# VHH binders against Pyridoxal reductase, chloroplastic (PLR1): the designs that were tried, part 31

Target 1, 350 residues: Pyridoxal reductase, chloroplastic (PLR1), of Arabidopsis thaliana (Mouse-ear cress) (q56y42)
Amino acid sequence: CSNNTSNITTFKPLKLPLFWPWQKVKMGPLSVSPMGFGTWAWGNQLLWGYQTSMDDQLQQAFELALENGINLFDTADSYGTGRLNGQSERLLGKFIKESQGLKGKQNEVVVATKFAAYPWRLTSGQFVNACRASLDRLQIDQLGIGQLHWSTASYAPLQELVLWDGLVQMYEKGLVRAVGVSNYGPQQLVKIHDYLKTRGVPLCSAQVQFSLLSMGKEQLEIKSICDELGIRLISYSPLGLGMLTGKYSSSKLPTGPRSLLFRQILPGLEPLLLALSEIAKKRGKTMPQVAINWCICKGTVPIPGIKSVRHVEDNLGALGWKLTNDEQLQLEYAAKESPKSMIQNIFQTR
Key: E = the ipSAE of ESMFold2; O = the ipSAE of OpenDDE; V2 = 0.75 times the mean of E and O plus 0.25 times the DockQ between their complexes.

## First folded at step 17 (VHH; framework vhh_7z1x_3)

Design b3 (from y2 with Y101W W103Y; at its last look DockQ between E and O 0.95; V2 from the best seeds 0.00; counts 0 for: pae E 2.6 > 2)
Fold by ESMFold2, look of step 17:
Structure b3 (fold): chain B 350 residues (1-350), chain A 122 residues (1-122)
Amino acid sequence: as target 1 above (350 residues)
Amino acid sequence: QVQLVETGGGLVQPGGSLRLSCTASGFTFSNYAMHWVRQAPGKGLEWLSGITGSGGTTSYADSVKGRFTISRDNAKNTLYLQMNSLQPDDTAVYFCARETWSYGYRDWFDYWGQGTQVTVSS
């Protein structure tokens, strides 16, 4: 097949392009690319159609991301269904180990994983052992970021404190360079920040659903708290599970179970999708590139998924430029005028 | 605890019909979208159809569109799959699955039934 790289990835102008991937941003004690990649699709058979025959393409996509300055990759110990449990972490570890471009510098990749708050994880030692299991699947000695996948405060508040102590122990034992949280609401985010600060543990990130489909009052409050406390917001589902790509309509739904959700939400997104399309056309960009660029403009680090070389190439086009303030406001206004938005994750607390 | 129990499977001739049922307990059934998924011998899982909690919206895989009809009776906490014009390649274990409210957690479905066998042969 043809070489799909662009010539923008091969030059370093006197003035670097905006959101240049080799110009890292701070995430606590870490330096990460302004966009990362998520690996939820790696091992997800029903939603994302994963088959092991795709592994070579996934590896090529991983290498392309590295070659273009991306160093943040997000996974989780819960990624993979059935007998593919843990497959996302195993694949990422394999690709890191086999990468010729990383020989002797594997620690320059920031691996972020998440530990599920399963009901049987009832001691800090059990939570630390989940981290050790992730390191084993990844075949690395240390994570960049160990993240608590969600808060248990709303249904198991005593477990919450145990899991927080587990994060402290992971850091103190040198298993992670920093810690993060996912699906934390404003109140719980402040509480864990204070808890970790007094223990000298860097809370570097808060990962939530944040996009033009998920920027309501609570998400904006989380963003404000992150800004005030020096926590980097990681935006998951920056493309709304594909709804912001422009590939789908009420007459052209995705295959698989997403089609039910899309049928409920897409008809209510017309103002937003029109604004995305208009800006994309004006800029000579794609709608995904505009939606991801918007997340970066808000000071977040989005983690769109990796499924193919083509998807990485497209998503890399979100870098190297910046929406004007007027374009950002146009998108935000259109999102507010759209009667539908993403369902907020049930795990997100207050 | 959440439980999903499928019934109605069996042996049927090509061109025949079956209706599968899935009885739900341990949660507010009408709050959740529900789905049917199957696994043919030696193959992976195949999503077939989904229905919203209210029953107001349905969606189907191309392989079953026009032949299968998903429905629900929220008063009986029961999900249905009416399967018509069955063909030998519809032979599979059929599962009832509850759609998660925790998208991005692990899987699109957080609870599954035990499955019911459907065999189509002449």
Scores: ipSAE 0.496, ipTM 0.837, lowest interface PAE 2.6, mean pLDDT 88
Fold by OpenDDE, look of step 17:
Formats: structure tokens, sequence, C-alpha cells
Structure b3 (fold): chain B 350 residues (1-350), chain A 122 residues (1-122)
């Protein structure tokens, strides 16, 4: 009696994608997921508590994101503290390379790195060399997006022009697929756009602090300009460094230096946090998911920071649905009632 | 040029007290939140305490809460850390650091002092 163990091929139910291919967002020549992930926490010991022992967990987080169709990963050449300078790019490169089980998806990864406007970067060539150094750390041949991390126009206008030329050169050399900027105000954004246009280089993205805690006149103006010029707005800190997660209160503060900031802002955020909580409950979602979804609804690509598999799992729940207009208005109204907004990045220009 | 100089470190017995000072120069001291951070031998950086520019708000790590007190004198451009009930585990180099609002650049701090050694031993 030959026991034919019928290998019941357990049909793994086709996991419906979190978003459809037609829901991908154009960012210049690139097609990206409606949400990316930021890697600022990678290599940051003091603020985010990075330890090298976490690298395996970060890799799992990265792979989970990739498995679920996330292809935009934001990093910077300045991420990582002290001896860990550049650690974020190194880790990201390693994870991309080692994701062997995801061979087809590896090619879809869009690395968006930011180049710091360090005072010693005084020539376009030096800025191009910064790009090469990032490529070396990442161990890739070409970046998806090369970004100027901030403008120097307010304190070193001559350097600003050289850095712009550096962006042009890295694009012309094929080191990047597209160019972007970060922490540009409305006026300076138009200027760099026009300059790049004259040089035959399209500006594909503008990265700014944009969230329910940072939605002031300037942010709205930047969004409007981006829409007019065909630039995609990338919203960093969509969760307000964690303030919009519901995890923290005046009585429950985060560890580390963020606690000082949270003590200043959280007491006034009660209306917004309540609104987030109510909508989250109604939708069967989490507060972070609602906050991230709001950024998407506003036409931006949010890049929440990830440092764990749990964060990725939670953030992925922000996709595949949309807030109604009424819900958006409710959140915005609550946000306006809050007396204190998030502190603006000091590098952000007018 | 921005400078931060820590002083007041030394050898102290368990249960003893020290007062650290950090003198700031090269910037408007009152406009910046300041922090204390330490590094013990073979360990990473540990945040201890922060104070707003005006001195109106303070925050502490659980490890030092109730024992350490952060304060500042803006007229003297000086940050202080009063450390009481010191234990051997408090042995470290102590740094003062200036908070930066450049989110997403490198870290929460842009300038550091050279540090002052605190040793707690019997």
Amino acid sequence: as target 1 above (350 residues)
Amino acid sequence: QVQLVETGGGLVQPGGSLRLSCTASGFTFSNYAMHWVRQAPGKGLEWLSGITGSGGTTSYADSVKGRFTISRDNAKNTLYLQMNSLQPDDTAVYFCARETWSYGYRDWFDYWGQGTQVTVSS
C-alpha cells in the first residue's frame, strides 16, 4: 500500500498588494510607492538608540518593506553619528545586496540620498565626489535621486551656486537618475528649479517637513509650487518624531533628548491627538496610519522613519485606503487649534 | 567660533556630589537648548538631561532623575549639572552639547565640548 502523500500545495492566498501599480507615484523619471521609508535612525545612537546589534532587525524591516512593494528609501551621507558616519548608506547598500530572495524587486529600489552642504564642499567637483562616496558606501552604480540636503543661500550664496552646478554635473555624469532638494523654502525652490531648467536638468522632488504638526502657510505654498512645476513633494517627519503616534503624552515621554521637545509641544496637542484617535478607531486603523495617510491624501510622498519590523508593519497599514475630505478637514481643524506647531528646520530657506 | 568647555569633573567617593559647569562662547547662549551627555568606558553615549534656552523646561533620563539637576545661567553663558548621590556606575566622561533644530541632518546636537572626566570610586 504505497501511501501517496498527496503534496497538498497549500495555495498561499495571493496577498493582495497594499497598492496597485497604477497607484505608484511619478517622481521625475522614477516610479515610486505612495510611501517611502526614511533611514535617519540607522546609525544614530543618541537620538534613536542605534546599536550594531540591531542590524539584523533593520534588515528584516527593509526586506518586509520591499516585499510589500515599498521601493523608495531615503537616506543621507550625513546619517550616522561619530564613527558611524555614513552608516545608513552602508546598511542600506548591504540590505539591497543581500535581499537575494527578492531579486526582481531589488532592481526597483529607488535610493534617495541627501548630500550635506558642508562648509568644506566649495567646488562642484567636491560635491560630485560626495555623490561618488555615497555610491561607494551603498555599493551601487547609480542613485535614484541625488538631493541637496539644504540650501546655503542664506549664509553662503556663492557656495549655493557651486552646489547647484554639482547637482547638474552628477546628473550629466549619470551618477543619479534624478535630482532633488531638501529644506527649500518657496522662493529658493523656484530659483533652483529655474536654474536647473536652464541647464537641462529636471527637478524631480522637494523634501520638507510636512505633517499635521507642520502644515503652515509655507508648507502649503511649497506644495502649491511643487504641483505647479511638476515636482513631487516628499514629506519627512510625517509623525512629528513620534508625537502623532499616540504613544506619548505629558505623563509618558520618550527617552532621550526628544523628551525635552515633547514636553514643550505635547500639552497643546490634545485636540489633534483626539481627532487622530477618533478617526483611527472609526477606520480600524492606528493613529500613525491615519497621520501618514493624511500626508498621502495631500498629494505628498511621506517617508516615515523605520527602525523595526513593527514600525514597517504599522506604517504599511497607511496604504490601500484614503481619508475622506471631511476627515482631512477634521484633522486640519484640530491641528490648527493646537497652540504649538512643530519647530521648523533651521536650514529651511524662505 | 562656537565653543563649549566643561569643568568640574574629578574623583569622588560613592554617595558624593559634584557640580559640572559648561561655559559657552561664540553664540547667543539663551537661544539654544543645552544638554548633558555622558560616555562610560566601553559604553555608548547616554543622554542625561536637557534644558530649554530660557531655562523654563527641563528633562531627565530615568537613570539620573532625582539625583542630577540641570540648570543654566544665561548671563554667564554657563550650563550646570549638579550631581548628587553619585555611584560607581556614574563614572564617565561628561559632555555638554548644544541642541540643533536641523532635523534629519546628523544628530540632535551640533556642538559638543571636549568632556570632563568623572570618576566615582571608593
Scores: ipSAE 0.776, ipTM 0.928, lowest interface PAE 0.6, mean pLDDT 92
ESMFold2 (binder alone), look of step 17: mean pLDDT 89; pTM 0.901

Design b4 (from z3 with E99M; at its last look DockQ between E and O 0.89; V2 from the best seeds 0.00; counts 0 for: pae E 2.4 > 2)
Fold by ESMFold2, look of step 17:
Structure b4 (fold): chain B 350 residues (1-350), chain A 122 residues (1-122)
Amino acid sequence: as target 1 above (350 residues)
Amino acid sequence: QVQLVETGGGLVQPGGSLRLSCTASGFTFSNYAMHWVRQAPGKGLEWLSGITPSGGTTSYADSVKGRFTISRDNAKNTLYLQMNSLQPDDTAVYFCARMTYSWGYRDWFDYWGQGTQVTVSS
């Protein structure tokens, strides 16, 4: 585990922040921590093994993140399955409400949620109602960021324009402080930016799979467009679903369906994993910390998952330092020399 | 229009064997990774095995490794699960599921069969 507080002998150590307030990043009208946390695992029984018995651990992990200056938490109305539908939002709302550190300061937390482009969401009013349902599950009056979870342009282009207008209405009604998109490719990202700009609604964020395993030509083009247009890229799966942690090998696979992906991809990552390990050792850091720091160094805001106090402790160690340009290039070269990379999200458009 | 139909379930004694089939229609079967998942009475879903579109790579949960074999016949649009050395705690409804790479959406599985009951008792 990393320590964010120095021990200096027999006097009470100063409590130093993991990052200073001026290191927060702009995301439209918002100021967010340079790393956030994702809550996809909250209510996901099959892929992540969620059980309600874990809720106290998750709450402790949330409090640890908050105490260390993290203010961005990402969720979605589709997180949680079966009887746990909406569980991720309910848990996040519960933790925010119960937090003693947030008494009178709940508005300092930036809740980012996502609204699924379900085929029955056919009017902008229905999409606005999805936002109101999320606010109800979260028990808050306003979201930080309301995001369209994916584009329907490739299969339902008339629906897409309805959903875009829904984002406009969410903003105009004061239900969200900003709007964003997820899984938008380069062409659709420019189109929605122009659409929202003419309606006075600034697009603050674009959330895509971006990591040392997902930095191909299209992902770099998305990043370039974000930089040009003033859109903050939020990096999901910054650890490649765990492939970049160094925790797994051919003889120690994760439980569940991730193991099929790991068997396909992990053996082809030797150059990248060696580079991560070498830099982690030289810096006195962990491989997850190096991989997350790389995302931060690229100007993105990574959102690794909250699964346990231990994982949050480790991931917080990605803050407070910066890979050198040479170390960044070493990692990028090693990633390009690796014969495997992550499979792109099926919902990402062109 | 995507359809997945499991067959081959039934009653079997401990130590016995059973072969499940999952017949796919309404999509190009050979383009998708496929998985088997089960749900025992009163329990949550348990992932068992997965296989790549070509069939070239497989993976198994520890609980079934060495006893169960996943395979596919892309010409017949059929996924199989050969189950050997069955024990009473293998009693469950067995589902086949189509995998999509949809991070953070519906557990990566967008279509499921209706399930087939497997009961292991003497």
Scores: ipSAE 0.528, ipTM 0.835, lowest interface PAE 2.4, mean pLDDT 89
Fold by OpenDDE, look of step 17:
Structure b4 (fold): chain B 350 residues (1-350), chain A 122 residues (1-122)
Amino acid sequence: as target 1 above (350 residues)
Amino acid sequence: QVQLVETGGGLVQPGGSLRLSCTASGFTFSNYAMHWVRQAPGKGLEWLSGITPSGGTTSYADSVKGRFTISRDNAKNTLYLQMNSLQPDDTAVYFCARMTYSWGYRDWFDYWGQGTQVTVSS
């Protein structure tokens, strides 16, 4: 009696993608997922509690994101505390290289790094060298997006011009596929766009703090300018450093320096948190998913920070659906009722 | 030039108390939130406490809550850390740091003192 063990090929149900290829967002010459991930927590000990023992978990988080079609990863050459300076780029490079099981998807990864406007970067050549240093840490030949991390126009206008020229040179040398900026106000954004245009370099992205906690007149104006000029707005801190997750309250604060900020803002956020909770319940979603989806609905590419597999799993649930206009309005109204907004980045220009 | 200078460190017995001071110069002290951070031998940086510019709001790490008190005197450009019920595990270099809320830049701390050594030993 030959036991023909019928190999029941368990048809693994084709996991429907979280988003369709036609839902990818153009960012200059690049095609990116509707949501990216930020890696600010990677190497950050004080704000995010980074430990080297977390590296395996971060790798799993990265791979999970990549498996689910996320291809935009935001980093910076200034990420990492003290001796861990540049750790985010090093880890990201390592993870990209080691993701061998994801053959083909590695090539779709868009690394968006930011170059700090350090006071000692006084020549365009030095700024290009900063780009090369990032490439070395990442162990890749070309960046997806090279970004100026902030403008120096308000305190060192001559340096600003040199840094702009540095961006142009990075692009011309083929070290980056596209160029972007971060923490630019409306006026300064137009200026750099026009400058880059005169040099034959398209500005592909503008990264600013944009969330239900940061949706003031300036953010809306920046969004409008981006839409007019064909620049993609990248929204960082879409969850307000965690305030919009529902995890924290006046009685349950995060650890570290964020706790001081949360003590100042959380007591006034009850209307917004309630609105988020209600919509989340109605949709069968989480508060973070609703907050991230709102950023997407506003036409931005949010880049929530990830430091665990759980964060990735949760954030991925923000994709494949959209808030209604009424739901968006409800959230925006609730946000306006909150007496306190998020503190703006000190580097944000006008 | 911005300067932060910590003082008040030293050797203390378990259960003892110390008061650290951080004197600020070269900037408008009253406009900035200030923090205390420590680093024990072979360990990473540990945030301890923060205080708003006005001194109206304070926050503490669980490890020091109820034992340490942060305060400031803006007229004297000085930050304080009262440390009570000190334990051997509190042995570290203690730093004061200025916070600027700069996302993605130096963990929001742009200036640090040189630190003061606190040793808790019998």
Scores: ipSAE 0.849, ipTM 0.943, lowest interface PAE 0.5, mean pLDDT 93
ESMFold2 (binder alone), look of step 17: mean pLDDT 87; pTM 0.877

Design b5 (from z3 with D110H; at its last look DockQ between E and O 0.69; V2 from the best seeds 0.00; counts 0 for: pae E 3.7 > 2)
Fold by OpenDDE, look of step 17:
Structure b5 (fold): chain B 350 residues (1-350), chain A 122 residues (1-122)
Amino acid sequence: as target 1 above (350 residues)
Amino acid sequence: QVQLVETGGGLVQPGGSLRLSCTASGFTFSNYAMHWVRQAPGKGLEWLSGITPSGGTTSYADSVKGRFTISRDNAKNTLYLQMNSLQPDDTAVYFCARETYSWGYRDWFHYWGQGTQVTVSS
């Protein structure tokens, strides 16, 4: 009696992608997922409570993101606390390299790093060297996007020109596929765009704080300029450092220095949080998913921070659907009713 | 130039008290939220407490809540940390830090002092 063990090939149901290839977003020469992930928490002890023991979890989070079609990862050469300076880039590089089971997807990863405008970076060559140092930490040959982390126009205008030239040089040398900026106001954004244009270098992205807590006149103007100039707006802190997640209240605050900020802003956010909650319930979504989706609906690429598999799982639920215009308006109206807006980055220029 | 100078550290017995001071110069002290952070030997940085520019709102880590009190005197450009019921686990270098909303630059704090050593030992 030959027991023909019929190998029932369990057809793993083809997991439908969270988004279709045609929903990818153009960012200069690059094609990126409608949402990226930020890695600010990687190596940050004080604000985000990073510990080296978390590295395996972060790797799992990264791999899960990659498995689900996320290919944009935002980092910076300044991320990491004290001795952990550059830790975010080191970890990201390690994870990219070790994701062997995802070899086909590894090649699609777009690393977007930001170079700090440190006071000692006074030559274009030094800024190019900063790019090389990032490549060394990441252990890759070329960046997807090299970004100037902030403008020095307001306090060191001569340095800014040198840094601009540095961006041009890193592009010409092929160290980056594209160049971007972060924390530029409307006027300064136009200036750098025009400068780069004269040098034959396209500006592909502008990264600013953009969320339901940060959607003021300046953010709208920046978005308009980006649309006009063919620049993709990357929205950082789409969840307002966690304020828009529904996890926190006046009685339940985050740990660390954010607690002081939250004590000041949360009491006035009740209308917005209620609107988020209502829409989330109606859609069968979470508040974070709704807040992130709003950023996408506004034509931006949000980069929420991740520090766990749970964060990735939740944030991925922001994809594959869209808020209606009415829902967007409801959220925006509720946001305007809030007496306090999110604090803006001190480096944000006009 | 922005300067923060911590003082008041020292050796204290378990159950004892210390008052740390941080003197600020080179900026409008009253416009900035201020914080205390510590680093114990072989451990990472730990946030302890923060206070708003006006002093109207304070926040504390669970590890120090009920024992430590943050305060400020804007007229004197000075931040304080009253530490009561000190324990050996409170042994660390204590830093004063100015809050800066820089999103990734210098871990939320732009300026730090050199720190003051607090040792709690029998």
Scores: ipSAE 0.830, ipTM 0.937, lowest interface PAE 0.6, mean pLDDT 93
Fold by ESMFold2, look of step 17:
Structure b5 (fold): chain B 350 residues (1-350), chain A 122 residues (1-122)
Amino acid sequence: as target 1 above (350 residues)
Amino acid sequence: QVQLVETGGGLVQPGGSLRLSCTASGFTFSNYAMHWVRQAPGKGLEWLSGITPSGGTTSYADSVKGRFTISRDNAKNTLYLQMNSLQPDDTAVYFCARETYSWGYRDWFHYWGQGTQVTVSS
């Protein structure tokens, strides 16, 4: 009909997607928020200063994340120091079970945990039992992602084949919806992908240190392989253990063993920290929000830690906007000008 | 096999001094940052001090700063802790630990020694 001039006005410009929590991203068969949260600090007395008196605040922080659409939470069976081994999983399970907002919806949370490649885990049945122990600590029937925490290829290659079969069995027994790996280098990542693909098991994620402090040749190679094979990269330590926050200086170091690392690296980061600060000011954001947004812009899912309600509030501000390509290049150039970077995890293989 | 062996503990009076040693084997000692950690009876682990691979940079917990000095001799594969002005609340088992960046597995300190007992009493 020639009297329908509204046809022209009905066509809207293409709405560009932003990184809102409800704009989930694909991770194998799973749909996750574009940022998750890590729970390494939950039970870690030595590095993060955990005390049980913090549990109520941690629970409030967890609830705040849920209320704002975060559905990915990463933990591990090794998280917790000394007598608190496994405490991170126990706390996450408690918070999921006690959440009023999740009543009847507990399966909407994607729990990712990691199983340490301990030397006594020598049969696939023992590895499956580690998964059952994690499910018991978490008080849930099924994991979203069961992850092998690191490869044993460099020191116990026969054990690694057993652990890979353990991942297959976890999936076949319905204990996990998908599997992932952590600290796998480029060569081992291709190998386990082929192994799992042949057996019909979805390898949904590869979790490595990836940030403006850890984007060297090997990490970029891992990212490229993930992109080619349809594996989602999960970025751990997206803030460089706090170095990218702008909170610390030579006169204001973190407490504990991180202080030694910060004294060595932080003075060499001036170009990067200035670029972060300049972009943060221009955007009305914080430096952590810019650094985390950068990880999301690279197509990864970062998992900053939950330590307090205030930290979760700040980290949520990394969502809902996108660095321009020019801003991303500015940060990457500044990172290259910085003479220091993070040391890689010793368990990351080739 | 990575091995760390602490020695030099013992009984000392308040205000006294001790020098702990940690002998390393099974790895290239000079490539790793090293730390001292202690555990008082029935208490959790407490980080005390760390030193870079070259020995050029050190850090200390506030509880021991000014009283304890970390050092290393890479030629002898040995880490040291000089402990001065000891008080009864310094009573603990003292461990040396190798920094590893293994995040989530044994946390920051992947390898530990067996520990040496330090007892400060009148």
Scores: ipSAE 0.372, ipTM 0.761, lowest interface PAE 3.7, mean pLDDT 87
ESMFold2 (binder alone), look of step 17: mean pLDDT 83; pTM 0.844

Design b6 (from z3 with Y32W R106K; at its last look DockQ between E and O 0.67; V2 from the best seeds 0.75)
Fold by OpenDDE, look of step 17:
Structure b6 (fold): chain B 350 residues (1-350), chain A 122 residues (1-122)
Amino acid sequence: as target 1 above (350 residues)
Amino acid sequence: QVQLVETGGGLVQPGGSLRLSCTASGFTFSNWAMHWVRQAPGKGLEWLSGITPSGGTTSYADSVKGRFTISRDNAKNTLYLQMNSLQPDDTAVYFCARETYSWGYKDWFDYWGQGTQVTVSS
């Protein structure tokens, strides 16, 4: 009696994608997921508690993101503390290379790095060399998006022009697929856009602090300009460095230097946190998911920071649904009732 | 040029006290939040305490809470760390650092002092 063990091929139910291909967002010539991930925590020991022993976990987090259709990863050449300078790019490059089981998806990865406007970068050539150094750390031939990390217009206007020319050159040399900027105010954003346009280089993205804690007049104006000019707004710190997660309160502060900031802002955020909590409960979502979804609903591409598989799992829950207009208004109203907003980046221009 | 200079380190017995000072120059000291960070031998950087520009708000790591006190004198451009009930585990180089809100440029701090050695030993 030959027991023909019928291998019942358990049809693993086709996991529905978190978002459909037509829901991808255009960012210049690139097509990106409605949400990306930031890698600021990678290599940051003091603020984010990075340890080399976490690298395997970070890789798992990256692969999980990629498996679920996330293809935008934001980094910078300045990420990593002390001897770990550039560690974020190195890790990201390693993870991209080692994700062998995801070969088809590897090719879809859009690396968006930011080049710091360091005082010693005084020539366009030096700025192009910064791009090459990033490519070397990432071990890739071409970046998705090369970004100027901040403007020097307010304190070194001559350097600003050289850095702009550097962006043009890296684009012309094919080192990047597209160019972007970070921490530009409304006026300076228009100026760089116009300059790049005259040089035949499209500006594809503007990255600013944008969240329920940072949605002031300036952010709205930047968003409006981006919409008018066909620039995609990338929202960094969509969770307000963790303040919008619901994990912290006046009695439960984060460890590390963020605790000082949280002590200043968190006591006034009760209305917003309540609104987030209520909507989250109603939707069967988490507060972070609601906060991230709000950024998406506002037409931006949020890039929450990830440092664990858990973070990725949670953040992925922000996709595949949308807040109603009423819910958005409720959140915005609650945010306005808060006496203190998030501190703006000191490099943010007008 | 921005400068931070730590002083007041030294050798102290367990249970003893030290007061560290950090003198700032090259910027408007009163406009910046300041912090103390230490590094023990063979260990990573450990944040200890922070203080707002006005001195109105302070924060402490659990490891030093109740023992260390951060303060500042803006008229003197000086940051202080009063350390009481020192233990051998407090042996480290102590740094003062200026907080920045640049998110990604030099992390959370943009300027550091050279550090002052604190050794707690019997």
Scores: ipSAE 0.851, ipTM 0.949, lowest interface PAE 0.5, mean pLDDT 93
Fold by ESMFold2, look of step 17:
Structure b6 (fold): chain B 350 residues (1-350), chain A 122 residues (1-122)
Amino acid sequence: as target 1 above (350 residues)
Amino acid sequence: QVQLVETGGGLVQPGGSLRLSCTASGFTFSNWAMHWVRQAPGKGLEWLSGITPSGGTTSYADSVKGRFTISRDNAKNTLYLQMNSLQPDDTAVYFCARETYSWGYKDWFDYWGQGTQVTVSS
């Protein structure tokens, strides 16, 4: 008790939180990068133009993400079209196995996959077998997160109870480190949380369409429930399937079937797109980087897609900085001022 | 049971015209966006055109813009593709497909027709 502090002033510099890849966030028992990557495009021939000749570029994109601290990769047993069914999981598994940077450290990657609620998955054993098939395609022994891809409550409520028991069994058999759900609305999210809590199974994540284009009353209610119950919201389609990128206009539409959707919605997004452009210019960032950063600012973990090395480079620029509260408010008000928003996923329940 | 059935394919001379139909059953046709896709011999699938549920908005691939016209008659549960100025490289099996709004699941289309053959030759 020797020092007389009345004559000494000590200042501690403030350190504001930033979204660096090494500043992992909690997702149940897991620690994940503040942004992950989605793999819907891997094996999707018509919408995303996948060809097997692209596999080397995809591998390079995967390696770039790893080198920059990204450890969360989201896939699904339904990813891959036609005869490429399951191709996304096969590619992810291949890239993990072939990665020199992961030698002896493969368990540092958090693989999240999703199991479709197919009508023939009618017993918990069948759902567990879907998980085993995913592990086989991925060539790994354990998932980070096993996710039920959507709820059957609206059309097959008895099936849903079976699928929930399947998630419990996946965890108890050591096939997954945690479980999650996708496309669950507020009511079903509370129900599965209570179901899993009494069984000691960690519900670590809820994955829904969440973005400046999809932040309506129900999506905000889902986020509120996640915050209250300690569930991490994973934001899919954080760029609105490309509508928030600034690449497209009435005279420059995407190729393929997305162009119809863009013709319906994009003209109604002018206030939001102008606000994104203004903030991007002010910050020396791109519009995608601003839109993704906003998702992170809301406490979600966005999973933009991987299609190329360039896309990964662009998306990594969403990290290492933070929108001010005023900038977040400006974007949110511009989104509300815009007469159009994204169509909600038909799988999302109440 | 959702079902899509294409008709109207056949043999046509270069420069000719053909109208394809796709009859839908087992769902409320007027609630769904619909598309045409083709597959030429030895090639992958090529998206051609799409139309909104109301018919108020259409979109086309560059390869067919100005030559093909998509339309629908919701009272008859039928989708159409009017194909003009046909050339040999338009030879393909033509499919109609229903757009699904299940973002981040498998495919942009959940149901396809069986296809109808269009052959353009002299």
Scores: ipSAE 0.704, ipTM 0.903, lowest interface PAE 1.3, mean pLDDT 90
ESMFold2 (binder alone), look of step 17: mean pLDDT 88; pTM 0.888

